VH-VL binders against MLP-like protein 328 (MLP328). Designs and how they scored, part 25

Target 1, 151 residues: MLP-like protein 328 (MLP328), of Arabidopsis thaliana (Mouse-ear cress) (q9zvf3)
Amino acid sequence: MATSGTYVTEVPLKGSAEKHYKRWRSENHLFPDAIGHHIQGVTIHDGEWDSHGAIKIWNYTCDGKPEVFKERREIDDENMAVTFRGLEGHVMEQLKVYDVIFQFIQKSPDDIICKITMIWEKQNDDMPEPSNYMKFVKSLAADMDDHVLKA
Below, E stands for the ipSAE of ESMFold2; O stands for the ipSAE of OpenDDE; V2 stands for 0.75 times the mean of E and O plus 0.25 times the DockQ between their complexes.

## First folded at step 13 (VH-VL; framework fv_remtolumab_arm2)

Design x5 (from w3 with heavy chain G100A; at its last look DockQ between E and O 0.86; V2 from the best seeds 0.84)
Fold by ESMFold2, look of step 13:
Structure x5 (fold): chain C 151 residues (1-151), chain A 119 residues (1-119), chain B 107 residues (1-107)
Amino acid sequence: as target 1 above (151 residues)
Amino acid sequence: EVQLVQSGAEVKKPGSSVKVSCKASGGTFRSYAIGWVRQAPGQGLEWMGWIIPIFGTADYAQKFQGRVTITADESTTTAYMELSGLTSDDTAVYYCARYADYKWGMDVWGQGTTVTVSS
Amino acid sequence: EIVLTQSPDFQSVTPKEKVTITCRASQSISRYLHWYQQKPDQPPKLLIKYASQSFSGVPSRFSGSGSGTDFTLTINGLEAEDAGTYYCHQSSRLPYTFGPGTKVDIK
C-alpha cells in the first residue's frame, strides 16, 4: 500500500553497547565468521573497515537466496549509530531508497538494544514493501549478539 | 556444474585492442563476480579487474585503468574483457574466473585465452 | 594496494616430504586469503579458501593456516602430481592481488 516509509524496531542484546557498536562500525570483516549462514563475505570497495564514507560490498543469503549489496556507510560516534546507505544490488531493484540505521543503546549494565531504522522507497507501486529485508537485518543483529559477548 | 568457456586465441598488432569473451553456463550469472586474471609467459598471475553483473559496473586494477573495459551481458550470460593500446608486454594467457558465493574465492576458472602481440 | 609476498620462490622436494609455503600481506587481510595450485599448462585451481578451508575434492595432505598478515600452506607428504606453482590471493579490499608464486618441483 505505501510507496515509501520508515520501519523502526528494537532488538534486545546483552553486554556493552560500545562493543556491539564497534563490531558494526569497524569490524565487518568478522561477520562471515560470526554469522556465516547470513553473511558469506564482505570486501572493501573504497576506504577502510572503520572509515566514515567507506564503500563495502556484501554477499549474503536472504530467504535462502544469495544476494549482493553495495553500500556507503555513515558513522555517528556520538549516538553509537551506523547508517548503511544502499547503492547497488538485489534490494535496489525493488527500492530506490534503502537506508538502514543500527543504533546501540545501553539500557542497564548488561542490557542493550539495537534500534534498527529502515528508510525506504519502492522503485514503483508494484514492488513489495521491504518486510523481508527488515526481518533479515533483525536476524543479523540478533544472531551477532552471542559473538560479541565473548569479547 | 558451473562452467566458463572463453573465446579462442588471438594474434594482434601493437596499438590494437583485443576483446575476450567468457560464457558462463550451469548456474546463476547475475549474482556472482567474474574476475579477469592474466599471466605472461613464465610469470605469475595478475588481477586485472572484475564485474558483478547485477551492478552493471566494473572495478579495475590501477595498472590497467583506462586501458581495460569489463562488461557483462545477462541475456547471454557472457562477460567480456577488452584491452586497448596493446604492446608486446601484453602477450599473455587471459583467464576469467568466478568468485564463490561466499568467502570471495575464485572457484571456477575458464580455460584461458592466449593473446600474442607481435610487430 | 595490498602487496603479497611468498617464500620460498622455489623448492625441490623429495616425494613424501613436507612442503611449507608462506604468504605475507602488507596490511591485515583478516582471513581473506586463498591458495591456488597451477600445474604446468593448466589454469589455476582453488585449493584453500578463507585461509584454512579446503576446497571440494582437495586431498587432505593440503592444509592452510594463518590470519592477519601471515599465512602458511602445508603439503604433508608431497606426491608427484603436486608439482607446480602455488599462489596466494587476497580478497579483503579492491583491487585484489596475488602473491608472486612458489614453484615446487619433485627432486
Scores: ipSAE 0.748, ipTM 0.900, lowest interface PAE 1.3, mean pLDDT 92
Fold by OpenDDE, look of step 13:
Structure x5 (fold): chain C 151 residues (1-151), chain A 119 residues (1-119), chain B 107 residues (1-107)
Amino acid sequence: as target 1 above (151 residues)
Amino acid sequence: EVQLVQSGAEVKKPGSSVKVSCKASGGTFRSYAIGWVRQAPGQGLEWMGWIIPIFGTADYAQKFQGRVTITADESTTTAYMELSGLTSDDTAVYYCARYADYKWGMDVWGQGTTVTVSS
Amino acid sequence: EIVLTQSPDFQSVTPKEKVTITCRASQSISRYLHWYQQKPDQPPKLLIKYASQSFSGVPSRFSGSGSGTDFTLTINGLEAEDAGTYYCHQSSRLPYTFGPGTKVDIK
């Protein structure tokens, strides 16, 4: 098994790349309302909700288990990309590196793609690959679609 | 049912330290933050800090930075709050409380620990 | 830090009357505002979570509303047992903070 890797996937979404990017960039406080079955809470540790370098702590449910995640945010407005740099939490007990990038790309007037990149490195060789977390973040992007469209 | 049980009342001299314990039972511990709140006699609630056990590190209100230490022992599901350099202004009831998630407030509270600082 | 204010500081209310308490934040906290009730010699009890969600076991006469910076706790038909001090609390940004409290007395 690999000790490190990069997962890349594309999630088809509807509407505007700008609207989706805005949600993930600046409107994280809405996540518990929008996708509460995945995200149960979020709080600012440092920075502002929409600031580059901000640190946030999340309550989420992955594979039916409540977990916590602390991340540092990176914002790339030019490419409409948001990066979650893993710092602490359940996932970080098994991964030394856990970076998730959401990039929103307009494909047609009504269709967009969310390109998700997950960069990971195990804490040690005995840890599993984070395929379940990739599935999780894909579901986040997909389920947010309806809520962005209705906004 | 989740419960938080705190240690007993403390009487301390100025300049000393106090360590209050908060034993959690009836639920998970690692992912639920334990906050500490104090209340001076006749005053309002004051947030001191919190700890998320899985992180192992605490965050503190600026007022208490450098004087308070919050820790958690997962093996005993117990959180601790140690306050040093005590003065009469630290006389208060100290509460521990649980944050089940950050959309919620503190949903479960300890019974409180009275700390009296007097010469 | 986010500063919370409350209004009024004190209310003396006749039973069955409507009570309204306001909490204001120095900056937007979305809906991460919670209400607590505290009675003498007791720890606070959670009443309303996330601006408008009633906590388990809380009577229906208690309700919360608001978002952003302005929030309201309403007691529709005050009962004698509702005497106490009510605090708002934000969990949007560390450090978390409390409002100064509103004391509600029964006439």
Scores: ipSAE 0.906, ipTM 0.948, lowest interface PAE 0.5, mean pLDDT 96
ESMFold2 (binder alone), look of step 13: mean pLDDT 92; pTM 0.946

Design x6 (from w4 with heavy chain D101Y; at its last look DockQ between E and O 0.75; V2 from the best seeds 0.75)
Fold by ESMFold2, look of step 13:
Structure x6 (fold): chain C 151 residues (1-151), chain A 119 residues (1-119), chain B 107 residues (1-107)
Amino acid sequence: as target 1 above (151 residues)
Amino acid sequence: EVQLVQSGAEVKKPGSSVKVSCKASGGTFRSYAIGWVRQAPGQGLEWMGWIIPIFGTADYAQKFQGRVTITADESTTTAYMELSGLTSDDTAVYYCARYGYYSWGMDVWGQGTTVTVSS
Amino acid sequence: EIVLTQSPDFQSVTPKEKVTITCRASQSISRYLHWYQQKPDQPPKLLIKYASQSFSGVPSRFSGSGSGTDFTLTINGLEAEDAGTYYCHQSSRLPYTFGPGTKVDIK
């Protein structure tokens, strides 16, 4: 029913918040090797793998459907947070605003959480709320956990 | 299966433009990047640029920036490459190719379009 | 732009022998490197994607390896139909680029 909103969820992860943050902040080139059933590729459009303001293009599978997405990222090292701001792609046909924030928070020596915040606004009232995309990004964080632990 | 069919050979005068078409069939058009690659006689492959139709914008190699325009028409599942200000150095075979979804490789290629620039 | 170089420029090789072609990138491209074969008067054909993944229908004698800046295409047991030119191509960063090619002839 809402035209715009904010979803917030937490994904429990293991290990080091700094290592998880580094993966999302700086090492997106590893995603196809780590979670290739979700992410089939990522390429640099502008900037570098670890640059604030970089633009990257992602090929991914959501609900069994191939999609493509172009985003500009913002890096907040003080909070160990990366924001992916939607620019183009399948998701932007449904949403005029799609910003996803991944924040990594150390809770104990071996336990962290990934706090995921999704800020969204529909293109029009006929569009669905983006709950499927929230489920998708939660699964990315959860499935990346094992690869970061082994690294 | 996906197929790419290009427009026929062109003979052009210096200073003119050429527009090559690339008709895609057998798959989802708007989700896959279409790249353009040329090959001058006896020379290697040269990446010109690409478009992802759902984005509606193209990216170009620096050498061609300002002379090349790449577009896509979802209704006809056709990509286009237009090169302006032709010189004899632009005599080449021009290919379109699709980037595969499960890889970053160009997995489907058009047959090529020969463009000859001569006085 | 990322520059790719290839070695050697040219090989003339006896059938059934091993062919090794190298590609070097001017900066790391992780595994975003692809190999193509081009026969005279034909469009290129994808052989190896993502450094080491064989494309559908490619004979098992073709293999790829490497990551970062150094990559290798290997033909284990060259056959007559393998004559042609081999190109590497990077998709790590736009604008994308090709290597200059390696021509392989049969002795």
Scores: ipSAE 0.765, ipTM 0.907, lowest interface PAE 1.1, mean pLDDT 93
Fold by OpenDDE, look of step 13:
Structure x6 (fold): chain C 151 residues (1-151), chain A 119 residues (1-119), chain B 107 residues (1-107)
Amino acid sequence: as target 1 above (151 residues)
Amino acid sequence: EVQLVQSGAEVKKPGSSVKVSCKASGGTFRSYAIGWVRQAPGQGLEWMGWIIPIFGTADYAQKFQGRVTITADESTTTAYMELSGLTSDDTAVYYCARYGYYSWGMDVWGQGTTVTVSS
Amino acid sequence: EIVLTQSPDFQSVTPKEKVTITCRASQSISRYLHWYQQKPDQPPKLLIKYASQSFSGVPSRFSGSGSGTDFTLTINGLEAEDAGTYYCHQSSRLPYTFGPGTKVDIK
């Protein structure tokens, strides 16, 4: 098994890349309402909500288990990309590196793609690959679509 | 059912320290934050800080920074709040409470611990 | 820190009447506002979470509304057992903070 890697996937979405990017960049407070079955809470630990370098703490459910995640946010407005740099939490007990990048790309007037990149490194060789977390974040992007469209 | 049981009442002299315990039972511990809130007689609720056991570190209100220490022992599912440099202004009922979810309201509360500071 | 204010400070209400309590935040907290009820010599109890979601076991006469900076707790048909102090609480940003409380008395 690999000790580190990069997962890349594309999730088809509807509407505007700008709207989706805005949601992930500046509207994290809407996540519990939009996809409460995945995200139950988020709070700002350091910085401002929509600021580059901000530290946030997330409460979420993964594979039926309540978990917590602390991340440092990176914002790339030019490419409409948001990066979650893993710092602490359940996932970080098995991973030394856990970075998730959401990039929103307009493909047609009504269709976009969310490119998700997950950069990971195990804490040690005995830890599993984070394929379940990749599935999780894909679900987040996909399920947010309906809420963004209705907004 | 999740319950929080706190240690008993304390009577302390000015300048001393007090350490209150909060034993959690009936649920998970490390995945939920434990907060501490105090209430002076006849006054409102005051948030002191919280700890996320899996992180092992606490966050504090500015007012108590440097004087309060919040810790958690996962093996015993017990959270602690230690307050030093006590004055009469610290006389209050101290509550521990569990956040049902992070950045959520506190859904489970301890019964409270009365701390009296007097000469 | 985010400062919460409440209005009014005190209400004396006849049973079955409608009670309205307002909470205002010094800055937007989206919907990360919760309501607690506290009775004498008891710890607070969670009533409403995330501005408008009733907590388990809370009577239907309690409801919450609002977003951003202005929030309202409503008791439709006050019962005698509803006497107590009500606090709003924000969990949007650390440090978390409470409102000063609104005391509700029964006439």
Scores: ipSAE 0.736, ipTM 0.901, lowest interface PAE 0.8, mean pLDDT 95
ESMFold2 (binder alone), look of step 13: mean pLDDT 92; pTM 0.945

Design x7 (from w3 with heavy chain G27Y; at its last look DockQ between E and O 0.82; V2 from the best seeds 0.75)
Fold by ESMFold2, look of step 14:
Structure x7 (fold): chain C 151 residues (1-151), chain A 119 residues (1-119), chain B 107 residues (1-107)
Amino acid sequence: as target 1 above (151 residues)
Amino acid sequence: EVQLVQSGAEVKKPGSSVKVSCKASGYTFRSYAIGWVRQAPGQGLEWMGWIIPIFGTADYAQKFQGRVTITADESTTTAYMELSGLTSDDTAVYYCARYGDYKWGMDVWGQGTTVTVSS
Amino acid sequence: EIVLTQSPDFQSVTPKEKVTITCRASQSISRYLHWYQQKPDQPPKLLIKYASQSFSGVPSRFSGSGSGTDFTLTINGLEAEDAGTYYCHQSSRLPYTFGPGTKVDIK
């Protein structure tokens, strides 16, 4: 029954951490082609595809339901991490805070981990914890794996 | 069936405002963007702006910044476009159109509302 | 704002012939380009979404291709009812924009 919290998980992936990071950092326009059953569209509201502080609007399907989401991203090239900070959307009706960090970590020449950190706070005590959204973002990372070019 | 039905034709004087309504039915209104597009006689289509009702805020083309207000009322499933400071150059057909749930194509269009601005 | 241009601005075509319409964007829009047909005194109608995906109920003679900055709408075997004006529209970046249109007449 927590009103706020942090979820952390790791998704094992293959290939180059730098190439996976580039996909999430700079190439969101490719998501509908790669994982179109999850992500149906991404459009630029402000900035560029590869800009720190850019604002993008996502159209996606979560648990069989179409949703829309507006986020501002933060880019941390030193740690190969990108943060999507929630601004508006279906998720923000349940959550006052919704920040998702995707970090790509090279473990060996062909093995990487995508560390997903979700920082959240409920709009009110009646809202569910965002476990469905954590499941969703895990599936995005897992399903993108074989659509990233290998080194 | 997904439908967008617009308010009727209007005749306006220069300097006044016009507010066009767009009644949506047959789908989950709050989850899909509605865009507004106008077409002056003999000219092409101009994108004016859009709203995603669940966001509650609109985005506008630069040309119309400061003159246009786009809103949505979820309780009546109706979107509105209000254009102020009318001139004869604003004489056009005004359309509302829904963006579909895939890659933001405008898949359903209203019938259009003719606005005539004359002195 | 992203500028879309179209070529040609006008085309008069014999029935059953192939029609090719080009749309070019001032910067890359990936595949976020859509094609619309408008007949006189009617609202526009979606034909092709996401560069190449046919919209529901659109005849198979209509097809789209392209990515990045160069896009093509093809009508393979023009029918009389295809006369009208064709517009491209981008949804890669707000504010969205339309091309100026290509008018297609039957000879």
Scores: ipSAE 0.750, ipTM 0.907, lowest interface PAE 1.3, mean pLDDT 93
Fold by OpenDDE, look of step 13:
Structure x7 (fold): chain C 151 residues (1-151), chain A 119 residues (1-119), chain B 107 residues (1-107)
Amino acid sequence: as target 1 above (151 residues)
Amino acid sequence: EVQLVQSGAEVKKPGSSVKVSCKASGYTFRSYAIGWVRQAPGQGLEWMGWIIPIFGTADYAQKFQGRVTITADESTTTAYMELSGLTSDDTAVYYCARYGDYKWGMDVWGQGTTVTVSS
Amino acid sequence: EIVLTQSPDFQSVTPKEKVTITCRASQSISRYLHWYQQKPDQPPKLLIKYASQSFSGVPSRFSGSGSGTDFTLTINGLEAEDAGTYYCHQSSRLPYTFGPGTKVDIK
């Protein structure tokens, strides 16, 4: 089994890449409203909601279990990409490195893709690969679609 | 049933320290933050700090920075708040409370611990 | 830190009347505003979470509204047991903070 790796996937979405990017970049406070079955809370530990380098804490449900995650945000407006750099939490007990990048790309006037990149490294050889977390973040992107379109 | 049970009342001299415990039960302890709030007699609620057990590191209000220590023991599902350099201004009821899994509201509270600081 | 203010400081209300309490934040907190009720010699109790969601067991006469910086707690038809002090609390940004409280008495 691999001790580290990079997962890459593309999630088809509708509408505007700019709207989706805005949601993930600047409107994280809406996540509990939009996808409450995944995200139950979010709070600012440091920085501003839409600021590069901000630290946020998330309360979420993964595989039916309540979990918490602290991340540092990186913003790339040029490429419409946001990076969640894992700092602390349940996933970080398994992984030494956990970075998730969401990039939004316009494909046609009505269709976009969300390119998700997950960079990971295990804490040790006994830890599992984070395939379940990749599935989780894919579901976040997919389920956000309807809410962004209605906005 | 989710419950928080705090330690008993304390009477302390100025300059001393007090450590209040908060025993949690009925939920996944490590996944939810426990906050500490105090209330001086006849005054409002004051947020002191909190800890998310799985993180192991607490955050504090600036007013109490350097004087308060919040810890959590996962093995006993107990949170602690230690306040040092006590003065009469620290006379208050101290509450622990759980931040629930929805939008971080404090949904369950301990019964409170009265701390009296007097010469 | 985010400063919360409340209005009014005190209300004396006849039973069955409508009570309105406002909470204002020094900066936007989206909907991360909660309301608590506290009676003498008791710990606070959560009434409304996330601006407008009623907590379990809370009577329907209690409701919350607002977003951003301005929030309102409404009691439609005050009951005698509703006497107490009401606090708003924000969980948008650390450090978390409370409003100063609004005391509600029954005439």
Scores: ipSAE 0.925, ipTM 0.954, lowest interface PAE 0.5, mean pLDDT 97
ESMFold2, look of step 13: ipSAE 0.722; ipTM 0.899
ESMFold2 (binder alone), look of step 13: mean pLDDT 94; pTM 0.957
ESMFold2 (binder alone), look of step 14: mean pLDDT 94; pTM 0.958
OpenDDE, look of step 14: ipSAE 0.706; ipTM 0.900

## First folded at step 14 (VH-VL; framework fv_remtolumab_arm2)

Design y1 (from x7 with heavy chain G100A; at its last look DockQ between E and O 0.56; V2 from the best seeds 0.00; counts 0 for: pae O 2.1 > 2)
Fold by OpenDDE, look of step 14:
Structure y1 (fold): chain C 151 residues (1-151), chain A 119 residues (1-119), chain B 107 residues (1-107)
Amino acid sequence: as target 1 above (151 residues)
Amino acid sequence: EVQLVQSGAEVKKPGSSVKVSCKASGYTFRSYAIGWVRQAPGQGLEWMGWIIPIFGTADYAQKFQGRVTITADESTTTAYMELSGLTSDDTAVYYCARYADYKWGMDVWGQGTTVTVSS
Amino acid sequence: EIVLTQSPDFQSVTPKEKVTITCRASQSISRYLHWYQQKPDQPPKLLIKYASQSFSGVPSRFSGSGSGTDFTLTINGLEAEDAGTYYCHQSSRLPYTFGPGTKVDIK
């Protein structure tokens, strides 16, 4: 079993890469209303909501379990990429490194892809690989699509 | 049933410290922030600070920085608020409360703990 | 810190009348404003969360509105049991803060 790795996946989405990027970059406060079955809350712990380096705390449900995640945000406007650097939380109890990157790429006038990159390292060899979390973040991207399209 | 049960009333001398407990039950303790709010007699509500148990770190209002310590014990699902250097101005009812969501307010409150500081 | 103000400080209202309480923030707090009701010798109770979402079990006569800096709690048809003090609370930025409260009495 691997002790570290990088998962990469592409989620097809509709509409504008800019709109999706904006949602993930600057409109995190809308997440509970948009995808409440996944995200129940988000708060800014340090910095400004849409600032590079901001610290945010998320309440979410993964595999039916309420969890908490603290992350440091990195913003790459040039590439329309948002990075969630894992700091603390349930996932960080099993992972030493947990970085998730959402990049939005326009493929056609009406179609985009969300490229999700998950960089991970286990806390120790006894911890499981975070495949379930990859599935989780994929579902976030996918389920946000309808809400972004309605906006 | 989600509930918070606080420790009993305290009578303290000026300069002493008080530690109030807040026993949580009925939910996943580590995943929800616990806030502390006090209310002086006839006065409004004053936010003191909060803690997210899973993180173990607390944030405080500036007014109480250096004088208040908020902790959480996951093994007993109990949050604590310790306030030192007590003066008569600290006479108040102290409440613990659960944040249902970090941005959606405090949905469950303890019954309150009266702390009286008098010489 | 974000300072919240409320108006009015006090209201004496006849039953079934409409009550309006305003909360103003010193800076924009989006919709991260919540309303609490407190009765004598009781802890506060959450009424409205996130500016306009009624908490479970709260009578429909209570409603909240607003965004940014100006918020309103409305009681459509005040009941005798609604006597108490109402506080707004912001959770937009640490440290979180409360408004000074609005006391509502029944005539």
Scores: ipSAE 0.298, ipTM 0.789, lowest interface PAE 2.1, mean pLDDT 94
Fold by ESMFold2, look of step 14:
Structure y1 (fold): chain C 151 residues (1-151), chain A 119 residues (1-119), chain B 107 residues (1-107)
Amino acid sequence: as target 1 above (151 residues)
Amino acid sequence: EVQLVQSGAEVKKPGSSVKVSCKASGYTFRSYAIGWVRQAPGQGLEWMGWIIPIFGTADYAQKFQGRVTITADESTTTAYMELSGLTSDDTAVYYCARYADYKWGMDVWGQGTTVTVSS
Amino acid sequence: EIVLTQSPDFQSVTPKEKVTITCRASQSISRYLHWYQQKPDQPPKLLIKYASQSFSGVPSRFSGSGSGTDFTLTINGLEAEDAGTYYCHQSSRLPYTFGPGTKVDIK
């Protein structure tokens, strides 16, 4: 089993890459309303909803279990990408590096791809690879799709 | 049954410190934030800070930064709030409360600990 | 820090009448606004979470509404047991804050 790695996947979505990017970049306060079965809450620790370098705390359900996660985000407007860098939480007991990049790419007028890149390193060799967290973040992107299209 | 049970009332002299305990039971202690709220006689509620035990660090209201220390002990499922440099303005009832499963409302409250600061 | 204000500071209300309490935030807090009831010599009790969701066991006469910066708690048909002080609380941004409270008495 690898001790570190990078997972990459693409999730096909509909609509505007700009609108999807805005949701993930600037509008995380809307996540509990849109995908509340996954994300039950998000609160600002430092910065603003739309600030590069902001720190946010997330309350979510993964595999039926409530978890909390603290991240610092990095914003790359040129590439319509936002990175959530893991700081604390349940995931950080398993991983000492957990960075998730969501990039939104317009493929045609109504078709986009959300490219999800997860950079990870285990806390130690006894820990599992984070396939459960990759499955989780894919589900977030897929389930958010309908809620951006309705805007 | 989810419960928060606080330590008993204290009388303190100005300049000293107080450490209030909050024993939690009936839920997964490490995964839920515990906040600390105080109420001076005849006054409203004042948020002091919180801790999510799995994070290992606390966050504080600006007013209390530098005077308050909030900690959690997972082995005893007990949170603590220590306030230093006490003055008569710190006379209050101190509550601990658990943040709920969803949207971070405070769903379970301790019974309160009265701290009196007098000469 | 986000400042919450409440109106009115105090209401004296005839039983069975409607009580309306407002809470205003100094900046948007989305729906991360919660309402608590406190009776004398008791800890606060959660009534409404996330602007409009009733907490378990709360009578249906209590309801909440609003989003953004303006929020309302309504008691539709006040009962004697509802006398007490009502606080709003935001959890959108740390550090969290409370409103100053609205005291409700029976006329």
Scores: ipSAE 0.731, ipTM 0.899, lowest interface PAE 1.4, mean pLDDT 93
ESMFold2 (binder alone), look of step 14: mean pLDDT 93; pTM 0.949

